# Ledger of designs, part 6: VH-VL binders against a0jna8r94to183

Target 1, 90 residues: a0jna8r94to183
Amino acid sequence: ESCQIFFGITACLSQVSPEDRSALWAMLTFHGGGCQLNLNRKCTHLVVPEPKGEKYECALRRASIKIVTPDWVLDCISEKTRKDEALYHP

## First folded at step 4 (VH-VL; framework fv_rocatinlimab)

Design rc8
Fold by ESMFold2-Fast, scan of step 4:
Structure rc8 (fold): chain C 90 residues (1-90), chain A 124 residues (1-124), chain B 107 residues (1-107)
Amino acid sequence: as target 1 above (90 residues)
Amino acid sequence: QITLKESGPTLVKPKQTLTLTCTFSGFSLSTSGVGVGWIRQPPGKALEWLAVIYWDDDKLYSPSLKSRLTITKDTSKNQVVLTMTNMDPVDTATYYCAHEGLWDYPGYYYMDVWGQGTLVTVSS
Amino acid sequence: EIVLTQSPGTLSLSPGERATLSCRASQSVSSSYLAWYQQKPGQAPRLLIYGASSRATGIPDRFSGSGSGTDFTLTISRLEPEDFAVYYCQQYGSSPTFGGGTKVEIK
């Protein structure tokens, strides 16, 4: 069935391997979200495995961007609901 | 058409606080990615960046002047206000506000449209 | 703080000639974060180039930017009378800084 868990989300993927990036991209877009590699005004989320890097530091200063680990994406899909991003901060 | 105009006192005494207002039209600070910055230029010298405020109320300041600067916005009035404390004759400059478009990483931007500038002289 | 050094300080040329202006950074600057501005006496600066090589809206094609790392160039292929002005480079990859300016004046 169609599941729009990530409707309205635009995620920037950072510091993930090419394989993980492809998988996360597919997971996010299949469930209604958008993805990009650049961090910009369109982003609602930064998906990053560890709390490091310039994109991470930049996103910390932006109230509009939620920072989550890849596990947030996986758990949202597994439980078929958008989970609280605060529980998934790296 | 985007326009910006600076207003405030043209003469300030040493140790006073300067308050400048930027009033703009042709864009809104409620628009995602938009910012308004302040730049100054002492007579015959180079441009110096001071501060920026973005649509989501993120505020960035020149590291050397950060303790003296406060930037705020009133989105409903299309205004951005810069306050600078403890004015000194070396702060004599033309002060500009400018439109900064589309926020992008790393969070600093170029100024695509500038106000006309207002000369502020600091003298006793 | 990244320091930008512009050279020459003054460039004396005639209309129709090519102007080449240099901007050198004390540290590497991504080409994505380098801009050029034109300023005439008594006027606010005008954006010419952003991202080292992208021409701003309404800017004639005689203006072009190039460069990477620490060395950036603004070129005006055929100077028109209205092009005699002061030119500033700016980096915005960190806390923004401007160069000291290059004055392009009539010979």
Scores: ipSAE 0.072, ipTM 0.725, lowest interface PAE 4.0, mean pLDDT 88

Design rc9
Fold by ESMFold2-Fast, scan of step 4:
Structure rc9 (fold): chain C 90 residues (1-90), chain A 124 residues (1-124), chain B 107 residues (1-107)
Amino acid sequence: as target 1 above (90 residues)
Amino acid sequence: QITLKESGPTLVKPKQTLTLTCTFSGFSLSTSGVGVGWIRQPPGKALEWLAVIYWDDDKLYSPSLKSRLTITKDTSKNQVVLTMTNMDPVDTATYYCAHEGLWDYPDYYYMDVWGQGTLVTVSS
Amino acid sequence: EIVLTQSPGTLSLSPGERATLSCRASQSVSSSYLAWYQQKPGQAPRLLIYGASSRATGIPDRFSGSGSGTDFTLTISRLEPEDFAVYYCQQYGSSPTFGGGTKVEIK
């Protein structure tokens, strides 16, 4: 019943423009997720458009952090379900 | 330059609680990615990691000691405090605090600058 | 917990010789998350190497680290008198753990 697609998710945003960051932040939080700019041990997901940057390199070393492009967020919302993160690796 | 200094009692009786304070300069625990950890070394033995606290108040404890340990910070005073309950003679050691080197992810740190250490003896 | 085993326990060498110290992990450790520390008698440990091979600021180039998986090595290419110390390896990819140490004696 609820649009809680991202419940239990804490996403870190990296390498996105301020405009895209605001949009992604709103999309994630509106659907029950949390967002941070800082990558820390509480993060479940890193949202990054390209496979580059310190946050990307750090997240690669953690099995617990799923790395996805912004398209993952968009497709989850459009299809009203959590998509397999493995299909959205940058 | 980063500096850290440990302070607290030099003698603790069995079953008492140990409270140690780390006072630091040259960095802020408001800075993203920064942490301060505690390590101990019994006389003539190897180093043992105890706990760490990060800028965002996230904490990690040694699994074998976590029921006995509490780590807190006071960012305005540049202090980190470690408490350890139910002290035993086997806990006699030099206790160090250390600055954690930055990686964006707080679970991945090394100790780049250490305090001088403070010897804590546990005896009746 | 990941157990780190250091060998040998004691290494006795003359100044100018090469020292090779081993650290073996009970589980695979990313090379990005292995450090080496030097401790002289009565002093706090000093960071030498982080990320298995990156030298810390101020550390002489005679110190080098290598390795991956479960087997890591610290090499001192030409021992100086001031290199008499105990050396510890540490993993920090999870809850940090230290090896038992290797004592380097220069005679």
Scores: ipSAE 0.014, ipTM 0.583, lowest interface PAE 7.4, mean pLDDT 84

Design rd5
Fold by ESMFold2-Fast, scan of step 4:
Structure rd5 (fold): chain C 90 residues (1-90), chain A 124 residues (1-124), chain B 107 residues (1-107)
Amino acid sequence: as target 1 above (90 residues)
Amino acid sequence: QITLKESGPTLVKPKQTLTLTCTFSGFSLSTSGVGVGWIRQPPGKALEWLAVIYWDDDKYYSPSLKSRLTITKDTSKNQVVLTMTNMDPVDTATYYCAHEPLWDYGSYYYMDVWGQGTLVTVSS
Amino acid sequence: EIVLTQSPGTLSLSPGERATLSCRASQSVSSSYLAWYQQKPGQAPRLLIYGASSRATGIPDRFSGSGSGTDFTLTISRLEPEDFAVYYCQQYGRSPTFGGGTKVEIK
């Protein structure tokens, strides 16, 4: 399930450079996920490299939002499977 | 503009189930990010958070009371209903429903508008 | 669960004086996840401050909030007669919890 690894995922990106944001956006959408710049209740995941920033603090309060580093996205693609988000907390 | 009002029985016998209704105006639970919560306050004691329901039917409950609580909504009637089972005299309190504003980037989930509250006495 | 401890339990002051109310958390709370409410006898709580320092709509500028981590303060710079009430702090970083309240009463 290479091309649909992220099906059902809506990710918000935080604390990433414009270049990294574009790359992560493409990776997520190519493999069936959705992306948005704003963090809201429709998000399933927050992708953030360090445990800082307003989006990170807001996401901590929501059990429905999983917080992961960019490595989670990369490893899911490399292994062609959805990795356990708990192993990728920043 | 936003108003909420609690309704339900004012006297409940021990071991009965309490059902409270929150009727609101000035907002809709079809609006993305909006929630309605329930809080109670025993006479002379601190406020205690009970439950919340959001526009997408997502629900959260107080960990200590979770097994006794059910929260539901009827978006078309602008109502949220809280049910609490196995009532005890210690559950005597004023019960409030309250509006939680839109949750989005930089938004805070706090209770910005509260109902007037309804006193529920549990006694035989 | 985060326990909030408010002090003092009762603060006796005269109109025109400055009130300083403390709220201490058992665990670190992001400063953006703390609110303050005012409650008068027989009335529902009224939101004063959210995000530790942001005033709610319609709240006079004599009310201010500050603090971060585990230590938070509500300050009323010059008490008006209508300010004598009970004040509660609340955290909303996870399951919401409230402090025990501080009663501000007339000396």
Scores: ipSAE 0.016, ipTM 0.639, lowest interface PAE 6.4, mean pLDDT 87

Design rh1
Fold by ESMFold2-Fast, scan of step 4:
Structure rh1 (fold): chain C 90 residues (1-90), chain A 124 residues (1-124), chain B 107 residues (1-107)
Amino acid sequence: as target 1 above (90 residues)
Amino acid sequence: QITLKESGPTLVKPKQTLTLTCTFSGFSLSTSGVGVGWIRQPPGKALEWLAVIYWDDDKLYSPSLKSRLTITKDTSKNQVVLTMTNMDPVDTATYYCAHEGLWDYPSGYYFDYWGQGTLVTVSS
Amino acid sequence: EIVLTQSPGTLSLSPGERATLSCRASQSVSSSYLAWYQQKPGQAPRLLIYGASSRATGIPDRFSGSGSGTDFTLTISRLEPEDFAVYYCQQYGSSPTFGGGTKVEIK
C-alpha cells in the first residue's frame, strides 16, 4: 500500500545532480508517481533543492504547483505517508 | 481569431464594488494551459497587472490588491469575471482583459492578445 | 515585488533613426520571462517580444530584444512613422510587473 504514496503526482525535477535525479526519479516512480524533466501543464510538483532557477520562478506563477525540496520525497517514503508540502518549500 | 471584450459599468461611486466581465472567442478556458488575466491603466500612467485565472481554476492576484480582488470563470459561457471591492477615485483606469498563452515552460504566459479596454471612472 | 525601471522616459527621434530603450530590474530576471509591449494612444497594448529576444507573430524584424540579469534592451533599428508609441517592459516569472514606459515621439 505504501508503494502508492505518490499516486496522482507528476513531478518535475530541477537543479539536481544526475545521480540525485536518478535516485529521486526511482523513488517517485516506485511509489506510484510520475516524473518528467520538462515543466509543463501536467506537473503537480516541482522538486528543487534551492529557491532559484527558471523552473522555480515559473512554478511560483502557479499556486496549484507544489514546490518542495528533495527532503519531502525522502520523508514521505521514510514515514510511509504523504507529508504536507508547505513544510518543505526551499 | 482570438478576441476578448470587456464589459461592465463605466461609472462607479466611491466604496462601491466593481464587477467586470471579459467575454472571449477563438479559445476555451477548458483547454489545458490557457489563462486569462486582468490589467489596468490609469489615465497617462503605466500598466498594472491585477489577476489571472487558469484553465484548472488556479488563480493569482496582485499582492498589493489581493484583499480587494476576486477572479472567477464560467468556461461554458467563455467568460471571466473580475470583482474589486471598495472602489476609490485612484482606481479610475482603463481595465483590460488579456489571453495568457499556453502555460508550458519556458514560453507560454505572456499576454499575446488583449481586449479593447473599458474605462471605469470612480467619482460621485 | 520586482520593480522595472525604464529609461529614458521620453525619446525624441526622426523616422529612419535607431531607437534603444532600456529596462532595468530591481532583482535578477530570467531572460525567459521578459516581454515588451507597444501601445498607441487609445489602443490596447500589443505584444512585440517575449523571452527577452523572441519576436511575436507578425512583428517586423526591425524590432529586437536583448539582455539578461537586470539589464534588458529593446532596439528598433530604423524607426517608421507607425513606431511612434509608448513601450512597456514586463517580467512574468511570478507576479507580473510592468515598467513605467518609454514614449518614443517624433521630433
Scores: ipSAE 0.052, ipTM 0.728, lowest interface PAE 4.4, mean pLDDT 87

Design rh2
Fold by ESMFold2-Fast, scan of step 4:
Structure rh2 (fold): chain C 90 residues (1-90), chain A 124 residues (1-124), chain B 107 residues (1-107)
Amino acid sequence: as target 1 above (90 residues)
Amino acid sequence: QITLKESGPTLVKPKQTLTLTCTFSGFSLSTSGVGVGWIRQPPGKALEWLAVIYWDDDKLYSPSLKSRLTITKDTSKNQVVLTMTNMDPVDTATYYCAHEPLWDYGSGYYFDYWGQGTLVTVSS
Amino acid sequence: EIVLTQSPGTLSLSPGERATLSCRASQSVSSSYLAWYQQKPGQAPRLLIYGASSRATGIPDRFSGSGSGTDFTLTISRLEPEDFAVYYCQQYGSSPTFGGGTKVEIK
């Protein structure tokens, strides 16, 4: 029941429907993470379903930002463990 | 207001190491998302990006020059230092430090405020 | 690396005329990843445009940027005497690179 699985994470969401965005936002914040719509230096993660879009291309140039699909968020919650981001690159 | 100023030697011998310091005011490298970069311009030639350092100590270097460049910061002194090894006469240029605005979607990687530049001549 | 080609190399015009400067990229760049700078002799570059079309703070509205993909344009609608300078484009869709510059000189 820890609300801290995403502690220290600030995620930006890209290329998701408004419904999926709301759900992912709630999942991340409920478990201790932060979310924002702008991609900037505060972001630790970009959550994007496909390897496309300006946010994806910007994040590729920044070593500090991990790029993952929404499945990463779901699997972290279901397993109550922060999964390796490298396995979830779109 | 944001201001930056370069300092360092104006004459360097071939094969020596160049060390340049950028001293700035009007912003802090403690602020999330801010960066300071170095750009050079040989006399009569185009601008060439060299390196950038960010608030979190993340560093990016020009791919062609990466092996010769080191960028560091001292946040408490408001300074960024660039070191370039094995200087050659072709490295003669005006060296600028510049502020990179907060990287936000569709921004960053461009430079909104620049120092005056310092001419570094490499000769025997 | 993305190579930026600016044309013409020199543009000779009179005050009051329109200047149109071209910047062509060797491969596609998002419109948000291009900037334009002005540089006068002995001075540091001055940011004019970022994100292909956004004017930097304090830049007069006679300066405008446009374009996307590989073709970008800087337009100065009515040249003032202080606008005679060298103009550089810069992409930041990958490691930053600058064009060779276009010199806008008085006729």
Scores: ipSAE 0.015, ipTM 0.639, lowest interface PAE 7.1, mean pLDDT 86

Design rh3
Fold by ESMFold2-Fast, scan of step 4:
Order: sequence, then C-alpha cells, then structure tokens
Structure rh3 (fold): chain C 90 residues (1-90), chain A 124 residues (1-124), chain B 107 residues (1-107)
Amino acid sequence: as target 1 above (90 residues)
Amino acid sequence: QITLKESGPTLVKPKQTLTLTCTFSGFSLSTSGVGVGWIRQPPGKALEWLAVIYWDDDKLYSPSLKSRLTITKDTSKNQVVLTMTNMDPVDTATYYCAHEGSWDYPTYYYMDVWGQGTLVTVSS
Amino acid sequence: EIVLTQSPGTLSLSPGERATLSCRASQSVSSSYLAWYQQKPGQAPRLLIYGASSRATGIPDRFSGSGSGTDFTLTISRLEPEDFAVYYCQQYGSSPTFGGGTKVEIK
C-alpha cells in the first residue's frame, strides 16, 4: 500500500551511490512524489547527504527549494507523515 | 533584445532610504526560470552582489545586507524595485540591475545582460 | 563567505601578446559556478565566460577560461586594443562574490 506522503514533491537526488539513488527514487515515487536527475525550475526538494556539490550550491540560491538528507525520506515513510525539512539540513 | 535601465535618486542623505527601479524590455518576469538581480560598485572598487528576485517571487539577499534590503517586482509594468534602508556614505556606488538567465542546471544564475548603472551618492 | 583573490592587480602588455589572469578562491568552488566579466571604463560589466570555460554568446574565441577547485584562469590569446579593461571573476553559488579585479593595460 502506498500513501501520498510526497504528493506535490519533485525531488532531485545528488551525491548518492547508484544503489541509494535507485532506492530513494523508488521510495519517493511509490509515495506520490516525482524524481529527476537534473536540478531545474520544476524541483521542490534536493536530497543530498552532505552540504557540498554543484547541485547543493545551486539549490541554496532558491528559498523555494528544500534541501534535505536522505534520512528525511526514510523518516517520512517510517512515520507516514511529511517531516519538517528544516530538521534535515545536511 | 534584452535591455534594462536603472532609475532613482542620484543623491541620498545619510540614514535615508534608497529606492531604485529597474525597468526592462525584451523579456517578462512571468517567464519561468527568469530572474533580475541587483549589483553595486563603489567608485574604484569591486562589484558587490545585493539581491535577486525570480519569476515565482522567490527572493535572495546578500547575507551581510539582508536586514537593509527589500526586492519586489511588478510583472505587469516590467519593473523590479530595490529598497535599501539606513544609507551611509560607504553605500555610495553605481547600482546595476541585470538579467539572470534560465533557472536550469547547469546554467545557474550568472548575469548575461546588465543595465547601464546609476550612480548614487550618499552625502549630507 | 567565499573570497576571490585576483592576480595580478595590473597587467601591462602589448597588443598581440597573451594575457593570463588568475582567480583564486578561499575554498573550493565548483567550476560550474565560476564566471568572468569584462568592464570597460564608464560601462557596465559584460559576461565573457560562465561555468569556468563556456564562452558567452558573441564573445570572441581569443577569450578562454579554465581551472577547477580553488584556481581559475582567464586567457586572452592575442590582445587587441579594445581588450583594455578590468576583468572580474565571480562565483555564483549560494552567496555570489566577485574578485577584486585585474586591470589589463595595453602598452
């Protein structure tokens, strides 16, 4: 069963291994979110494990883009609710 | 062709508020991915980035100046307005507005077209 | 805040010579966020290079950019009289900053 935890979210993934990327992609899409490899105007969230990298620096320029660690995705699913992104800054 | 032009007072007294208007043509701030930024340059010194506003009304300010800066847009008039409070003689500079291109990785937020600039002198 | 240091402060060369301008960052900067601007006396800056090495539209091929990490270079392969100007590097990451500029003075 899927809930729509990530409805309305378009996430870009950065600085994660190919295995973690596949897992996070599946987790986000199974629960109603969208994913993409490129950071662009459609993105609402950047999922990145550490505060570094080209996409991280770019996302900091936009107040509208939420920057979170992969733990945000995991905790949202575990608790079946959207957790406050501010608590998951890398 | 994209053009931008700055307007506002050329002389401001210390402690007053500066209001500058950027009027542009050749693009719209209703276009997804477009932004307009403000940069200043004191006489004989380096460029300093101040603020940007994007098509979706998202805004960013220089961390050192953010308590003094407000940026707004009027999309119907093709205008962006920068307000800076508590002016000091060290704020004397040429103020520029500039077009920032598409907000798409990897193009980011470099300024591809600039206005001519307007010199603002802060003096009593 | 990332500080960009440009060197030399002034570069005096003859027309036809190669100009090499350096920009050094206080911490690592992704090459994707580095730009170079040219400013002639009394004029607004003009974008030359973005993404450290991509030439902006309309910029002559004598201008090229390179570098990564903390060290970036702008090269003008054959100086022309119209290249007399101040050149600024900029990192356009989370908090954009400019270097102090290098003045290219044609002998």
Scores: ipSAE 0.163, ipTM 0.763, lowest interface PAE 4.3, mean pLDDT 88

Design rh4
Fold by ESMFold2-Fast, scan of step 4:
Structure rh4 (fold): chain C 90 residues (1-90), chain A 124 residues (1-124), chain B 107 residues (1-107)
Amino acid sequence: as target 1 above (90 residues)
Amino acid sequence: QITLKESGPTLVKPKQTLTLTCTFSGFSLSTSGVGVGWIRQPPGKALEWLAVIYWDDDKLYSPSLKSRLTITKDTSKNQVVLTMTNMDPVDTATYYCAHEELWDYSGSYYFDYWGQGTLVTVSS
Amino acid sequence: EIVLTQSPGTLSLSPGERATLSCRASQSVSSSYLAWYQQKPGQAPRLLIYGASSRATGIPDRFSGSGSGTDFTLTISRLEPEDFAVYYCQQYGSSPTFGGGTKVEIK
């Protein structure tokens, strides 16, 4: 089966084009994760390409929410393992 | 029914550290989305938010006071403790603890239930 | 930090009259995250309105909130004797801030 790299993850996607959103959504869900557009209590991760915007500022204040660039999603899939989120902060 | 009550010293000398305890009932600080905040009000002045602690131990502090404040919780005792260092006469105020509930991380929340407040006077 | 400016500072009215209280923010308040509180002398604040327009549990229909962005209003349609108090607005975007208050007093 597909690697369950993102099992237990609920990612909020922010500031990505519709094409990138569809791709990231598919990547995350295919590998066991969940996605949403709203940042709320269910979220474990914020995927955002640049350190800007309301969702970024909000997530920055939350110890429970990990902030990563889309490259984190791509590298996790490429290497078939969950990469350290700290290396992917925008 | 949700209730909160502040306790601690009513008189503090300049440069000392203030420690206040909020004891609550009717909710658990292990419940997802629940937080307890501290707000103060100097005599005759406006309300000023100080800090909040959430169920997941996430903490937010007033930017202007952050270096002086520490907020902690003891979920088993239903208590939240606020510590404020280097007290000054201008810190004389009624200190309140209050309940809040966070549904959406796009912001902090409003305070729906408040303690009665405790007046802390900073004087020699 | 978003600064909230309340006006007027004091509003002198008689029971039965309509009260309109203003709260203006220095920056746009995200998602209408604005609350209103009532405070009587010697008492803790009491939540009236949250989300700019939603009444809190137990709050009478005569209290209503409106507005978005930078301009918010609290309206008391018909003042009762128990409504004479100080009213504070609060935004709860990223870091909570309160307005300076409006005192509603008997004329």
Scores: ipSAE 0.015, ipTM 0.630, lowest interface PAE 7.0, mean pLDDT 86

Design rh5
Fold by ESMFold2-Fast, scan of step 4:
Structure rh5 (fold): chain C 90 residues (1-90), chain A 122 residues (1-122), chain B 107 residues (1-107)
Amino acid sequence: as target 1 above (90 residues)
Amino acid sequence: QITLKESGPTLVKPKQTLTLTCTFSGFSLSTSGVGVGWIRQPPGKALEWLAVIYWDDDKLYSPSLKSRLTITKDTSKNQVVLTMTNMDPVDTATYYCAHEGLWDYDSYFDYWGQGTLVTVSS
Amino acid sequence: EIVLTQSPGTLSLSPGERATLSCRASQSVSSSYLAWYQQKPGQAPRLLIYGASSRATGIPDRFSGSGSGTDFTLTISRLEPEDFAVYYCQQYGSSPTFGGGTKVEIK
């Protein structure tokens, strides 16, 4: 059974390589989250390694979207708990 | 070609529940990314978004009306149903159903039904 | 919610003239998720522009959209008789909201 660490999360991925995108997508979905390529109003999280890009700038204007680095995903899985997003802002 | 048509009662008494059905053709709600929404327009006033339902059964509601609204779909019948409880004369409006955008869950509406006027009065 | 304010409320022009319609948001619209619709009396709205500047299928090139953040514009470069209608902007960067409309009428 998969741990549901990311239950209720819809993540958009930005500025990641195709191989990293595939890995992050698998990690998020295996643990109960959803992923999409486009940033839209259904997103709860933007996963972006650096504070740059159009998606990053747009997400800054939306209080409903948490902006985190890929390390947030990795640490949540490693520690089997949802980590505070504020500590992972790029 | 995409077409949508609204159906339901044209007259509703105060405090009753309104049920409207959207019947569509030219697309399927089993197709990834597809959504159908409801928008209303009181006579001579601006448009107001009510609700959207997506292929994956995800649902979004207007925050101010959420407690009164239910949206459901029957993918096999190409139908989306909107239910609105506790109707008031201020809810008198033309109600539209519409196809959502291209893909990616964006809530802009590229094809609209003709609309059905619902009058709320005793 | 994001409130959209359209101005002017009514724009009186003659065929052949340029129409410039404004839509201002109470806060920034994410990813320029803004659409424009045309509505004629007794008819459903017709999508003109989405993503602030992309024309919908079948929309003539005299219609153009521009802007980002809080300030958006719909321009009709040379009004045709069929363009006299009410125009609504709509944002979809959060829960969808519509502006109050701008009526473009014959002078």
Scores: ipSAE 0.011, ipTM 0.620, lowest interface PAE 9.0, mean pLDDT 86

Design rh6
Fold by ESMFold2-Fast, scan of step 4:
Structure rh6 (fold): chain C 90 residues (1-90), chain A 125 residues (1-125), chain B 107 residues (1-107)
Amino acid sequence: as target 1 above (90 residues)
Amino acid sequence: QITLKESGPTLVKPKQTLTLTCTFSGFSLSTSGVGVGWIRQPPGKALEWLAVIYWDDDKLYSPSLKSRLTITKDTSKNQVVLTMTNMDPVDTATYYCAHEGYWDYSSGYYYMDVWGQGTLVTVSS
Amino acid sequence: EIVLTQSPGTLSLSPGERATLSCRASQSVSSSYLAWYQQKPGQAPRLLIYGASSRATGIPDRFSGSGSGTDFTLTISRLEPEDFAVYYCQQYGSSPTFGGGTKVEIK
């Protein structure tokens, strides 16, 4: 029912192709979330397909930043609910 | 100038809980991007990272010690407290607190630039 | 956890000589998250290098860092008497870990 499943979420996208980045960006913002390419203190989530890269390493240092694969975004939209991020760690 | 000073018991009994306090000056944990961490060093051994707490109360712990460690802060007192449960003689070490620089993801400013002098904690009956 | 292996364990040199210290990671570490510390007996560690190659404030230019991926090096171009100490590398991109240390001692 609600299209605001990502309300309150600010996601940083990392290690994704430009095409996947555009798709994920649209998915997140259409459902109420914010997106950015830079990982900073405003981020609540890092969306990354593999457990590698500087942003992944940085995000691991912050318990406040949830690290998920793109599948988390897709499943949240498909099921119209926020899925447990712990199940989507790369 | 940034300074940090560790305080707490120098002798702890096996199975007890260790509580160490880091008191600092020259910076505030209300400042965005700042953190304070704890590192230990057993006599004659390598350094081992334990935990860090950031200005926004975000916390990280060494995976191998996570179940035993709690880190908290009192920003108004300029203090960070580390608690470690179920102490064992192998936990005998010099414990350091250290200032972690500005949190800048792009530049990687997470290194420990200023350290306290350390406090030796001996675990014995 | 990322394991850092430092070699050699002990490096015996004379003042004026060049010291080359190695730090090898069990998996790739971003150069942005590699630091080197110096520790003298009875003292707290002192930051020398961060980001693999950037000198910390007050550190003489005889100290330099280099490397990327899994292999990192600390070089001291001309050992001074005060440089005889134990040196530790650290990765700080996730849960931080330290190497086992290299002791630079007088021959």
Scores: ipSAE 0.015, ipTM 0.691, lowest interface PAE 6.2, mean pLDDT 87

Design rh7
Fold by ESMFold2-Fast, scan of step 4:
Structure rh7 (fold): chain C 90 residues (1-90), chain A 123 residues (1-123), chain B 107 residues (1-107)
Amino acid sequence: as target 1 above (90 residues)
Amino acid sequence: QITLKESGPTLVKPKQTLTLTCTFSGFSLSTSGVGVGWIRQPPGKALEWLAVIYWDDDKLYSPSLKSRLTITKDTSKNQVVLTMTNMDPVDTATYYCAHEGLWDYPSYYFDYWGQGTLVTVSS
Amino acid sequence: EIVLTQSPGTLSLSPGERATLSCRASQSVSSSYLAWYQQKPGQAPRLLIYGASSRATGIPDRFSGSGSGTDFTLTISRLEPEDFAVYYCQQYGSSPTFGGGTKVEIK
């Protein structure tokens, strides 16, 4: 079932408005993913629209965290599959 | 239940290195997601976050103090150690260690604090 | 770093009165990333509120938090004698920072 697109993913959001954060949070959790407020090693992904901010700088130093723009979340849902994160680096 | 206690020297000379130990009980730093942080408070001033260490040995430091700070843990002893180099009289403060907890929302806060230890830096 | 400005610096009130404490951020902070602490003289801080509005375990319902964006408020609906203390706000949407504190003192 395609509803589990983000199973196994724990995402942290950065540099998004409260409205966009709520929407992205809902999209990720509805499709089986988890979200966190803090960036730490439980996170598999950082969702950030621009290559700026403290969380972005921190994630660059961690090999375990994939950095993607919000478009990655939208395209994964639209195409019902997990897209290659390397194509979505801000 | 959850308790933390700071220990270390109460008097440090300028330019020396401060080493503080946090000993805790009621939780383990082997538990996924758990962290222990250090916060200080100069007399009569605001709280200032210094560093945190997580169960997986991941570490975060205050950007303004990062070059002076080292945080380590010994999970088997339930201890976290903070080292701060090149002490100055302006570093005189009460130093606290605290548990970073996970609540209903996937988030972390400092929910349990040690009593604090006053460190005075004087010539 | 995100700077948090608390106002007023000192709030002089009597028991039974309502206290309203403000915390203003230098840039937008999600309401999910704002906490409030109480500190009494000679004691460690005590967590009151997290996520701007959620009460921590054991905190009386007279304490409530609200706000979003850059403006956050802690309200104590009816001050008890034990509530006279210094209150600090904290953001954790980036590296944690604390406000300068508001002292709630007996009038």
Scores: ipSAE 0.006, ipTM 0.610, lowest interface PAE 9.6, mean pLDDT 85

